# Ledger of designs, part 25: VH-VL binders against q80uz0r647to840

Target 1, 194 residues: q80uz0r647to840
Amino acid sequence: RALVIAQELLSSEKAYVQMLQHLSLDFHGAVLRALENVEQEGREPLAQEELRQGLRELPAICDLHQGILESLEQRLGDCGEGQPQVADIFLAREQEFEHHAAHILQFDRYLGLLAESCLLSPRLATTVREFEQSSQGGGQSMKHRMLRVVQRLFQYQVLLTDYLNNLCPDSAEYDNTQSALTLISKVTDRANES
Key: E = the ipSAE of ESMFold2; O = the ipSAE of OpenDDE; V2 = 0.75 times the mean of E and O plus 0.25 times the DockQ between their complexes.

## First folded at step 9 (VH-VL; framework fv_rovalpituzumab)

Design a6 (at its last look DockQ between E and O 0.75; V2 from the best seeds 0.00; counts 0 for: pae E 2.7 > 2)
Fold by OpenDDE, look of step 9:
Structure a6 (fold): chain C 194 residues (1-194), chain A 124 residues (1-124), chain B 107 residues (1-107)
Amino acid sequence: as target 1 above (194 residues)
Amino acid sequence: QVQLVQSGAEVKKPGASVKVSCKASGYTFTSYAMNWVRQAPGQGLEWMGWINTDTGRPTYADDFKGRVTMTTDTSTSTAYMELRSLRSDDTAVYYCARETYYYDSGFYWYFDLWGQGTLVTVSS
Amino acid sequence: EIVMTQSPATLSVSPGERATLSCKASQSVDSYVVWYQQKPGQAPRLLIYGASTRATGIPARFSGSGSGTEFTLTISSLQSEDFAVYYCQQYNYWPLTFGQGTKLEIK
């Protein structure tokens, strides 16, 4: 049963990473290009820099989850019918999850700055609009797509909890999974405080 | 005065094409996306697509892809919508509508300015 | 696509009375709902955006509420000029979609 849950984790991670790649590569890139144009016009350089810094978390988060995905694929490919080992995948990346925390904390500010910048730059507004219409995003609004990044952590809580409940309590994986859940909870707690 | 003024009514035969114009005045044309919405007689509103007035890049609703072309002329602040291969069920009033937004913990989009509409009648 | 369903199709109300119009989305559209008023022979007029924000120049008797899948337009005291067709629209998903409209007529 634990294996089945791990497989679900892998499957959902694949889909999530695809979405993140779209955000990180397409949206992030396009917005940065548009911001360069705004900067050339000498408009609100401090606000633009803050927005740029906020957006920087997207590539970092994407890299984090790409690594998680690769590790999951490897671990689940190697375990066959045996007990999977997936908890350490999260534990090894504790520091990288700080980018996720930063994203959560800056979420509202980021969107606000983006909105302000859009008012100043029709090109940026169009960039946002075009991204919202992209096929990979399922037609969801920008806000919803960005919220999916936050929501993934909560999904981890659910999946890892289910995973834990199907592990032998005397196993190393059990202890590691508890630690992983603690790690994720620390990040999600910041989300709740925002 | 901020306004959108559309071209006059058109009568077309099935299979023909129609091109409706929408001239903007009183604001910066390239700062707002332009949408097209149609309304068949006695029916509701149907979104056809939108165009980036800065870049000229259009996006069409699936139902109109292949038959509709949206363009702009920035020099005259005019948006155009051409509908080809007209059918009787294309009989409708066609509207251009300016899109804008406000932010309140999210981007809220809406049509705040409408043209007066252009009646296109398709009849044999 | 998101289906916006308005009810009732026709609402008969007397002047001075309260009118309540419903709009339901097939799935959550958060607060990304717009209301338009359309009178015969005229283009739609913006009433409410963001589900609950009155557009500039719109009388206080108009109010919007709701989130997720359930939305309501309320006219507290109907005036003669309020008899028209009202449309809701969602802006959360592509393609943009409208409700089928509610005709508000004089009882």
Scores: ipSAE 0.544, ipTM 0.821, lowest interface PAE 1.0, mean pLDDT 92
Fold by ESMFold2, look of step 9:
Structure a6 (fold): chain C 194 residues (1-194), chain A 124 residues (1-124), chain B 107 residues (1-107)
Amino acid sequence: as target 1 above (194 residues)
Amino acid sequence: QVQLVQSGAEVKKPGASVKVSCKASGYTFTSYAMNWVRQAPGQGLEWMGWINTDTGRPTYADDFKGRVTMTTDTSTSTAYMELRSLRSDDTAVYYCARETYYYDSGFYWYFDLWGQGTLVTVSS
Amino acid sequence: EIVMTQSPATLSVSPGERATLSCKASQSVDSYVVWYQQKPGQAPRLLIYGASTRATGIPARFSGSGSGTEFTLTISSLQSEDFAVYYCQQYNYWPLTFGQGTKLEIK
């Protein structure tokens, strides 16, 4: 039953990477272009600079999760009837994951910064509307898309907990899964303290 | 005074085209998207599409793609909607509607200003 | 596309009484619902946005509630000018879609 949960981790990671690619390639580029027009007029509030900086982390965050997805595909595609080994995928990227997870947890805040920036940049508001209508976005509102970005860390907690409960307690994968859960919980606990 | 004033009623034959104008006054035309919504007699509201008034880029509802063209003239603060290959079931009142938003943990898009409507009657 | 279903189709109510209009979405639209009022021969007028927030200039007797799939417009102490057709609209998913309307008639 551990394998079924690991397969769900894979399929949900694929969906998450697709969403991050849409944000990183389409939305991020359009927003940055709109913000450059404001810069050329010689004014930029602190909210717009913070938003720009946060959005420039998106490509690296997308690359991190593409790497996680690739590793999951290799581990689960090659391990037919054997016990799955997926927990170390997160542990192998611990330092990078902790750095980028803090930015993922800020996406709800970035939505507020985007709204503040729209007050100064009418083009930015129409960019948000156009992104919300894009077929790649599934027609969902920006709020729902930001919520999905943030919820992934909590989804990892749920999936890895369920996975752990289906592993042999004296196995290396059990120990690694506990360590991965500790990593994820550490990141989400810091967010709750904010 | 903030308002949208549309062109007058039209009577058309099947197969013809109609172009409805919507002139904005009292606000900055390019700061708000413009939507087109129609209402057949005794029926509800049907969204047709919108146009980015700053860039002139339209987005059409699927049911109208291929038959509708939305444009703007920023020098006159006027939006236009042209519907081609008219059929009897295109008889409706056509509205332009200004789109705005408010923010409360998300963007809420709505139409806060409507034109008076333009009746287009299609009959043979 | 999200289907918005309003009920009842027609509601007959006496002035001074309370009217309750319902709107159901085919899947969750969270709180992304707008209510419009339309009188005969007039354009629609914005009443409520965000499911529950009154638009500027709308009397306090109008109130909205709901989230997810079920939404309600309530008009307390009906006035003669309140007899009209009411539409809900969702904007959680593009394209924007309207309910078919509820006609509020004087009893």
Scores: ipSAE 0.362, ipTM 0.675, lowest interface PAE 2.7, mean pLDDT 84
ESMFold2 (binder alone), look of step 9: mean pLDDT 91; pTM 0.918

## First folded at step 12 (VH-VL; framework fv_rovalpituzumab)

Design d1 (at its last look DockQ between E and O 0.75; V2 from the best seeds 0.00; counts 0 for: pae E 3.4 > 2)
Fold by OpenDDE, look of step 12:
Formats: structure tokens, C-alpha cells, sequence
Structure d1 (fold): chain C 194 residues (1-194), chain A 124 residues (1-124), chain B 107 residues (1-107)
């Protein structure tokens, strides 16, 4: 059953990465282009820079999960019917999860800055609306799409917990999975503090 | 005065096309997206699509794809909606509606300004 | 698409009384709900946006509440000019969708 859960982890990661790619490539790109126009007008350069910096977390998070996905595919492809080894995939990327932490902590601020920028640039506002309409993102609001980035960590907690419950307690994978859960919890705890 | 003024009532035969205009005044036309909503007699409201008034890029509801074309003329601050291959069930009042937004821990969108409506009657 | 279901279809209320109109979404639309009022022969008029924010010029007797899948428009004390059809709309998902409307009539 551990293998089944690992496969669910993989399948959900694939879907999640597709969503992230859309956010990272289409939304991020569109917003940056719009911001360039605002900058040319000489309006609120500091606020724009802060927004740009905040939005850089999206590509970073996308890269993180692309790596996770590739590793999961490799590990589960090689596993056959044997015991999967997936916990170390998360542990090896502990530092990269700081991008998630930053996203969680600054989420409201970034949205606020985006709104301010939209007030200065109606073109940006329409760009945001067009992005929300994109079929690649399921046609959901921007806020909901960005929240999905945070929600994935909670999904990890659920999936890895189920995974743990189906491992031999005396196995190395069990210990590593506990460590992975601790890692994810450290990041999600910041969401609760915000 | 901020307002949307639509073209007059139309009577069409089945298979014909109709083009409704919506002229904006009192605000910057390209700063607000324009939506089209129709209402059959005695029925509710149906969203048809919207157009980016800055870029001119339209997006249509699936039910109207292939039969509807939305355009804008920025020089006259006018939005247009053309519906082709008209059927009897296309008989309705057609509205243009300006879309705007506010921010409160999120982006909220709504139609704050409506045209007076254009009755399109399709009859044999 | 998101289905918005309004109830009741017709609501008969006396002047001065409280009216409560319901709008239910087929799935969560957070607080992305708008209420419109429409009188015969007129275009819809914006009442409430963001589920609970009253539009400019709308009397205080109008209020909106709810989140997720259940929303309510309340008129605390009905005035003669309040008898009309009311529509809810969601704008969290594409395509944008409206409820079928509630007709508020004089009892």
C-alpha cells in the first residue's frame, strides 16, 4: 500500500507542476511585462521592485517541484514492485522549501502590491483578469491559484503521513519520512503564524 | 456623466446577423473591460463574453463561440457585439456592462455600469 | 460551470417587513458573489459585491452575507421601490454565471 500512496504522490505532483508552470511562465511573465510599462511611466518604483522580488518566488517554487517530480518519476520507475524510496527527495531539497516559506509569509503583501500596481496600470488589471480566465489554471481566481501553492504543502503532510503509516517502523524509509514530515511542518507552521 | 448608451431595437429574420453597439462616456474606455449579457423575455441573465478594451482581445462563453464577435473602437469609445445565424431563441435584451474591481485581501470583480439594453427580436 | 441556485423563485412580503433571499453555488465560490436588482424595463443595478459590500448609493437596509456555497441578501424593512427581481452572480470561475432570479412581490 505504501507504493500506491507513492504513486498518488507522483500523480498529484504531475498535476501540481503543470499548474505551477502556468503560474511561473504565463502569469509571472505577463505581470513582469506589465510592470515594465509602469516603470517607464516613473510610477512607484520601490513598490514595483518589491512586487517583482516577491513574484520571483514562483519560478523558484516551480523549479523545486519540477525537481521533485523528476526524482519521483525516477524512483518509482525503478522501484517496480519493491519498496519505494521517496522521502529523501524532500530532505535533499530542504533549503529550497524556504521559497515556500517566503511565499506564505509575504502572500498578502504581494497581492496588495499587485493591487496597487493594478490601480496604476489598468492594463495590468486586465492582464490579471485574462490570466484568471485561462483554461490552464482551471478558470479560478488569482488568489485561489496562488493559494494552491501553499495548499500543496498541506497535501504533502497528508500524503506522507499516510505513506508513513504503511511503512515498516524499523525501516530507514520510515525514519526518513518522519524527517520529511518535520521539514514540511516547519514550513507550514509559518502559514499558521501569519 | 458616466454612462453606457446602446443602439436601438432590432428585428431580424432567422439566419440573419445583428450588431449591437455600446458607447461609453464619462470615463476612460480602455481602463475597464466590457461584458455582454443577454436576457430572454421573462428569463434570467446570461453571460455571453467579455472584451479587453485596451487590447481588443475578446473571450466568449462556450455557448456563443463561433456565432459571436466582440470588437471595440477606442477612437469612439464604443464596444460592439455581433451575433450571427440568429435563431428565435436569440430573442432577448442584450446588455453591455462595464467590469471593475476592488481589493480587500483579494481581487473582487463586478459589473458597476450597465447599458440600457437593446431588444433583438428574431421572428420569421 | 458553476450553477447558482436562488430561492425562493417568488417571495411575497409586505411593506415594512424583512425579506431574505438565498443563493447557493454548486461549489465554493469563496466571497466572489454579486447581487443585482432589476426592475421591469430596466437594466440590472448593482447592489452588493464581494458577497457583503454594499455598492455606493445603495440604502443601508440592503445587506449581503455568506461565503463558500451559501449566500444571502437581506432587506431589513421593505420599501415600495424594493419590489423587483434580484439576481446573484459568481465571478470566481469562468464562465461567469447568474442565478435564475428571485421575484420579490407585494404580499
Amino acid sequence: as target 1 above (194 residues)
Amino acid sequence: QVQLVQSGAEVKKPGASVKVSCKASGYTFTSYAMNWVRQAPGQGLEWMGWINTDTGRPTYADDFKGRVTMTTDTSTSTAYMELRSLRSDDTAVYYCARETWYYDSGFYWYFDLWGQGTLVTVSS
Amino acid sequence: EIVMTQSPATLSVSPGERATLSCKASQSVDSYVVWYQQKPGQAPRLLIYGASTRATGIPARFSGSGSGTEFTLTISSLQSEDFAVYYCQQYNYWPLTFGQGTKLEIK
Scores: ipSAE 0.577, ipTM 0.834, lowest interface PAE 0.9, mean pLDDT 93
Fold by ESMFold2, look of step 12:
Structure d1 (fold): chain C 194 residues (1-194), chain A 124 residues (1-124), chain B 107 residues (1-107)
Amino acid sequence: as target 1 above (194 residues)
Amino acid sequence: QVQLVQSGAEVKKPGASVKVSCKASGYTFTSYAMNWVRQAPGQGLEWMGWINTDTGRPTYADDFKGRVTMTTDTSTSTAYMELRSLRSDDTAVYYCARETWYYDSGFYWYFDLWGQGTLVTVSS
Amino acid sequence: EIVMTQSPATLSVSPGERATLSCKASQSVDSYVVWYQQKPGQAPRLLIYGASTRATGIPARFSGSGSGTEFTLTISSLQSEDFAVYYCQQYNYWPLTFGQGTKLEIK
């Protein structure tokens, strides 16, 4: 039962990484190109530099989850139907989860800064429009896409709790899974700040 | 005055093509996307596609791909929609519509300005 | 594609009364719904966007509400100029789609 849950973690991580790649590679690049045009026209507001800095969290989050996915593929591909060991994959990346905390706290502000920048740049506004309507994004709004970045952490809580409940309580994997849940919960608790 | 003025009515035979113009005035043409919507007699509205007026890149509804071309001329602030291989069921009023946006925790896109419409009649 | 279904197809109401028009989406479109008014021989006119926000110059007797799959346009104290066809449109998914319209006519 533990192995089934670990496989579900792997398959859902694949889907999440694909979403992150579209968001961090396609959107981020298009926004940066549009901001470069605004700078050359001498209309750089302070908000645009803050937006540029904040959008760098998305590539960092993507890098984190590409690493998690690679490790999950190695661990579950090698184990076959043996007892899974996946919790340390999360523990090894504790510091990198701070990029999620930053995103949770600031994504509404970054979207507002994007809207302010769109007042100055026709290309930026239409770039947002094109991205929201792209087939890769399924037509979902920018707000919903930013929320999906956070939703994965809550999915981890559910999956790792179910995983924990199917492990031997005196195993090292049980202890590591408890620690991984604590790690994820600390990050999601930042979402409770108003 | 902010407005969209379209070209006049057209009568066409099946198999011909039509090109409808939409001239913008009173605002910066390249700041807003342009959409095309048609309405067959006695029927509702059908979205045909849109064009990024800054880059000139169009996106077409699937039902019109292969038959429609949307372009702009930024020097005259004019959008164009050309429909080829006309059929009798293409008889409709064709509208251009300016797209704008509002921000409240996300972007809300909507059509705030419409042209007067261009009747295209296809008969033989 | 998202199907927008309006009801009723025709609504007969007396001037001064209240009209309630509904629009249902086949899937959730959040609050990404707009309402248009169209009089005979005229282009559509924007009334409401974001499900509930009145466009500039739209009288306060027009109000919109709803989210997800169900949306309502309400016109209080109907005026003679309000008798027209009303369309909802969703803007959350490709392709952009319109409801089939509700004709508001004088009783």
Scores: ipSAE 0.294, ipTM 0.677, lowest interface PAE 3.4, mean pLDDT 85
ESMFold2 (binder alone), look of step 12: mean pLDDT 91; pTM 0.921

Design d2 (at its last look DockQ between E and O 0.52; V2 from the best seeds 0.00; counts 0 for: pae E 11.4 > 2)
Fold by ESMFold2, look of step 12:
Structure d2 (fold): chain C 194 residues (1-194), chain A 124 residues (1-124), chain B 107 residues (1-107)
Amino acid sequence: as target 1 above (194 residues)
Amino acid sequence: QVQLVQSGAEVKKPGASVKVSCKASGYTFTSYAMNWVRQAPGQGLEWMGWINTDTGRPTYADDFKGRVTMTTDTSTSTAYMELRSLRSDDTAVYYCARETWYYDSDFYWYFDLWGQGTLVTVSS
Amino acid sequence: EIVMTQSPATLSVSPGERATLSCKASQSVDSYVVWYQQKPGQAPRLLIYGASTRATGIPARFSGSGSGTEFTLTISSLQSEDFAVYYCQQYNYWPLTFGQGTKLEIK
């Protein structure tokens, strides 16, 4: 059962990385370019720099999960037998998970700032609309896509808990998985507290 | 009053083109996407595409790409849809419809304002 | 492409009665469903968006419900002007797609 859960972790990570790449590489860049246009024209949306800073967090989150995906592919593509070992993939990336927490803590604020900026800039508003309507990978609203960033952390908790319950308690992987759950819970607790 | 007023009915022969106009009034034309939807007699609604009214960039439904051209004239707050190489099964009422783009942090993509429709009849 | 299927195709009811119209999506569209009313010779009119929110100026007798793949439009205490064709539309995925319509007839 442990290997099946590890494979689900891999397959769901692939889907998540695809979503993050679309959001962080295509949408984020388009919005930043539109905001530069507004600034050059002398119209300044509220908290424009704060919005820019928040959007810049998405590439770091994408890089984190691309690394996790690559490690999962190596561990599970080569394993082929026995007990999987995946928990240390998360443990090695503790500080990078801070980028996830920072985004979560500011999610509602950044979305509100984007909405207000769209009201002040028809060009920005149409840029967002074009991305949401013409983009591949789902066609879902911007709010829904941003919520998926948060949802993945809770999905990790579910998957790693199931994984833990199917490991031998005497194994090093059991101990490592408990540590990985503690790491993920620290990030999600910070997000919930704000 | 907020409204969309379309050009009058047209009768065309197969192989011809038709260009339908849609004039907006009572709101800021360039702040809302314009969509085109058609309805064959006695049938349901079919989405044809939309145009960014600020930049003039269209996006067409797959079934119409290659035969449809959507344009705008921001100086007159008017959107246009041209359908080429008409066939008898293109006989329909053609509607322009304003899409809500953004309300109070809720991203809902639906049509809150419709033109009166333009009947295009394609017959030999 | 998301297929929206409405039922019944025709619903015959008397004025003053309650009508319930159904709309089913081929996959989840969350709550991103809108209902339109269309009277003969007229353009569609927005009734309900977000599955359950009445558009401005729509009488309280119109209500919507549902999420995921199953949606309903309910019209309580039908008025003579309510006999029309009703369309659902999903707006969660591109391309935007409509149901084929339910005709509400006086009987």
Scores: ipSAE 0.005, ipTM 0.485, lowest interface PAE 11.4, mean pLDDT 80
Fold by OpenDDE, look of step 12:
Structure d2 (fold): chain C 194 residues (1-194), chain A 124 residues (1-124), chain B 107 residues (1-107)
Amino acid sequence: as target 1 above (194 residues)
Amino acid sequence: QVQLVQSGAEVKKPGASVKVSCKASGYTFTSYAMNWVRQAPGQGLEWMGWINTDTGRPTYADDFKGRVTMTTDTSTSTAYMELRSLRSDDTAVYYCARETWYYDSDFYWYFDLWGQGTLVTVSS
Amino acid sequence: EIVMTQSPATLSVSPGERATLSCKASQSVDSYVVWYQQKPGQAPRLLIYGASTRATGIPARFSGSGSGTEFTLTISSLQSEDFAVYYCQQYNYWPLTFGQGTKLEIK
């Protein structure tokens, strides 16, 4: 049963990474291009820079999860029917999860800055709307798609908890999974502070 | 005055095409997306699609794909909607509607300005 | 597509009374709902956006509420000019979709 849960983790990670790639490449890229036009006009340069910095978290988060996906694929491909080892995949990337923390903490601010920028650039507003229309994202609002990034951490909590409950308590994987859950919880707790 | 003025009523035969115009005035045409909505007699509202008035890129509802073309002329601040292969059930009032937004911890979109409507009658 | 279902189809109310119109979404659309008023021979008129924000120039007797799948338009005290058809619309998902409308008529 632990293996089944690990496989669910992998399958959901694949879907999640696909979504992230769409955010990172299409939305992030389009917004940055639009922002360049705003910057050329000399409008609110500090606010624009802050927004650009905040949006850089998206590619970073995408890279993080691409790495996780690759590791999961390798680990689950190699283990056959044996006990998988997946917890260390998260633990090895503890520092990279700070991008998630930043995304959570600055989420509302970035949206606000984006809105301000849209007021200055109607093209940017239309860019946001066009992104919302894209089929790859399920046709949901930009905010909802951005929230899915945060929601994935909560999904990790659920999946890893189920995984833990199906491991031998005396196993190294059990201990590592507990540590991984602690790591994820530290990041998600920041959502409550914001 | 901020307004959308549409072209006059049309009577068409089945199989023909119709092109409705929507002229914007009183605001920056390219700053707002333009939507098209139709309403059959005694029926509700049906969204047909929208066009980016800055880039000219249209997006159509699936029910109209292949039969509808939305275009803009920025020099005249005019949006156009062409519907081809007309059928009797295409008889409706067609509206252009400006879409705008506000921000309140999220982006909210709505149609704040409507044309007066264009009646298109398709009859044998 | 998201199906917006309005009820009732027709609502008969006397002037001065309260009118409550319902709009239900087939799935959650958060607060991304707009209400329009349409009188015979006229284009729709914006009333409420963001589920609960009254548009500029709209009388205070109009109010919107709801989130997720359940939305309500309320007219606290009906005036003669309020008898019309009302439409709800969602804009969270593509394609944009409207309710079938509620006709508010004089009792």
Scores: ipSAE 0.699, ipTM 0.870, lowest interface PAE 0.8, mean pLDDT 93
ESMFold2 (binder alone), look of step 12: mean pLDDT 91; pTM 0.919

Design d3 (at its last look DockQ between E and O 0.66; V2 from the best seeds 0.62)
Fold by OpenDDE, look of step 12:
Structure d3 (fold): chain C 194 residues (1-194), chain A 124 residues (1-124), chain B 107 residues (1-107)
Amino acid sequence: as target 1 above (194 residues)
Amino acid sequence: QVQLVQSGAEVKKPGASVKVSCKASGYTFTSYAMNWVRQAPGQGLEWMGWINTDTGRPTYADDFKGRVTMTTDTSTSTAYMELRSLRSDDTAVYYCARETWYYDSGFYWYFDLWGQGTLVTVSS
Amino acid sequence: EIVMTQSPATLSVSPGERATLSCKASQSVDSYVVWYQQKPGQAPRLLIYGASTRATGIPARFSGSGSGTEFTLTISSLQSEDFAVYYCQQDNYWPLTFGQGTKLEIK
């Protein structure tokens, strides 16, 4: 049962990483290009820089989850039918989750800045709309796509909890999974505080 | 005055093509996306697609892919919609609609300006 | 695609009375719902966007509410000019989709 849950974790991570790649490469890139045009016009340079800084978290988050995915693939590929070891994948990346925390905390602000920039640049607004049209993102609104980044952490809580409930309490993996849950909870708690 | 003015009514045979124009005035044409919506007689509204008026890049609803072409002429602030291989069930009033947005913890889009509509009748 | 279902198909109401129009989405569309009014021989007119924000120039008697899958357009006191067809539209998913419309007629 634990293995089945780990496999679900892997499959969902694959889908999530694909979505993140789309956000990181296509949306992020398109917005940055549009912002360059705004800067050339000399409008609101400080606000634009702040937006760039906020958006910079997306590639970092993408890198984080790509690493998680690679590790999951390796671990689950190696264990065969044995007990998987996946909790340490999260623990080893505790520091990288700070980017995720920053994204959560600044989510509303960064969207607000994006809106302000769109007011200054109708081209940027249309770029956002075109991104929403993209099939890779499921055709959802920008807000919902961005929220999926936050929601993944909550999915981790659910999946890892279910994973924990199917582990031997005396196992090292059990202890590590508890630690991983604590780590994820620390990040998600920031979302609740915002 | 801010307005969209569409071309006149058309009568076509099955298999023919029709091209409807939508001329914008009173605002910056390239600052707003243009949508096309049609309405069959006595029926509801059906979204056909939209076009980025700045880049000229169109996006079509799946039901119209392959038969519809949306274009713009920025010099005349005019959007065009061509529908090919016309069928009787293509008989409808076709509208161009300007799309805009507002922000409230999210981007909300809506059609705030409509053309007067163009009746296209397809009959043998 | 998201299916928007409006009810009732026809609503008969007397002038001065309250009218309540329903719009249901096949899945959650958050607050990304727009309402339009259409009179015979005319193009649709924007009433409400973002589920609850009244467009400029729209009388205060018009109000929108709802989130997720259920939305409502309310006309508090019907005027003679309010008898028309009303459409809801979702803007959360592609393709954009409209409800089939509710005809508001005089009782």
Scores: ipSAE 0.705, ipTM 0.869, lowest interface PAE 0.8, mean pLDDT 93
Fold by ESMFold2, look of step 14:
Structure d3 (fold): chain C 194 residues (1-194), chain A 124 residues (1-124), chain B 107 residues (1-107)
Amino acid sequence: as target 1 above (194 residues)
Amino acid sequence: QVQLVQSGAEVKKPGASVKVSCKASGYTFTSYAMNWVRQAPGQGLEWMGWINTDTGRPTYADDFKGRVTMTTDTSTSTAYMELRSLRSDDTAVYYCARETWYYDSGFYWYFDLWGQGTLVTVSS
Amino acid sequence: EIVMTQSPATLSVSPGERATLSCKASQSVDSYVVWYQQKPGQAPRLLIYGASTRATGIPARFSGSGSGTEFTLTISSLQSEDFAVYYCQQDNYWPLTFGQGTKLEIK
């Protein structure tokens, strides 16, 4: 049943938002604090401005998914009248999914800019290490954490495909789900082409 | 010459404490993390924790929390590891190890420089 | 906590031959594996990081391979100085963990 799959979308979105909140606080905050220490020396490479601008992608992705989660909670928490309706939640946020596209295309570059900053300020490297090891028993490499952000989009493709296959083909929700799948695939396809 | 030189061997009784020093030379001490690793006789390597040498903030392996204190003195480029409430199974060679990194689509961390080791013997 | 299991515990080979040492992780560690050599009475020595990159000054007869859960250290054309204990170590998950070691000895 479509409703069961929509509930799975909700529960997995809760888990994803929790991960994004932890990553956004740990990564974004730690890097900004470390960059402030470097700036106290009165010299700032142009690459560090590009890094600061790029760091805004993770909080923006977190905000996007907090909105998706809230909408899913409303639709599925209150739904007792009929078939679920969740596909428009994604369609309403089409432009915001560009933050995912930017992350996919640029996270390796931004991580490389961080590494360059570590070469210029070796003390920054030990701060990065401290962040990577901040959660005992659950710490993970920065690269791995960045890749988990992308994994959700592929999970959406699986979930929404399964959802679609359990909808009436004549329904508006079927058409909207096809459109949502196209939206998600467009974002992931830009990553595959690059 | 880049090196880590540790303090000499120690013999302790159960319940005592030991403090091992590790003096760095030939590089900027605060630019690299310092790790502590021990090796009981005839056994493998056991990681004890690390210290951010710039901030002085340590992180300890769970098995050692409550008994270990790691500190630094940046003015002498020296790291210290103190292990308290010693037991006979704490008999081991204790190593300090400098951690460095290589970037290739991600940060790869490894120990490129080791102290000579300090034998601590705990016996009644 | 990630368990690194090395096999065999002891490997007996003749000088000039090839040695193959195995290291298996309890879950994927991608390529975040380091190999160390330890000779009797000495501190460990870095051989390989990133699963396959030789450290500076390490002879070409040492090579590493693998990703995910299975990793291999290969020593071709063994020299007398290569008989030692070898440790793998992972750094994809905290806390970092070592394998128990493989002793490479003269057959």
Scores: ipSAE 0.536, ipTM 0.788, lowest interface PAE 1.7, mean pLDDT 86
ESMFold2, look of step 12: ipSAE 0.489; ipTM 0.756
ESMFold2 (binder alone), look of step 12: mean pLDDT 91; pTM 0.929
ESMFold2, look of step 13: ipSAE 0.528; ipTM 0.777
ESMFold2 (binder alone), look of step 13: mean pLDDT 91; pTM 0.921
OpenDDE, look of step 13: ipSAE 0.699; ipTM 0.868
ESMFold2 (binder alone), look of step 14: mean pLDDT 91; pTM 0.927
OpenDDE, look of step 14: ipSAE 0.666; ipTM 0.851

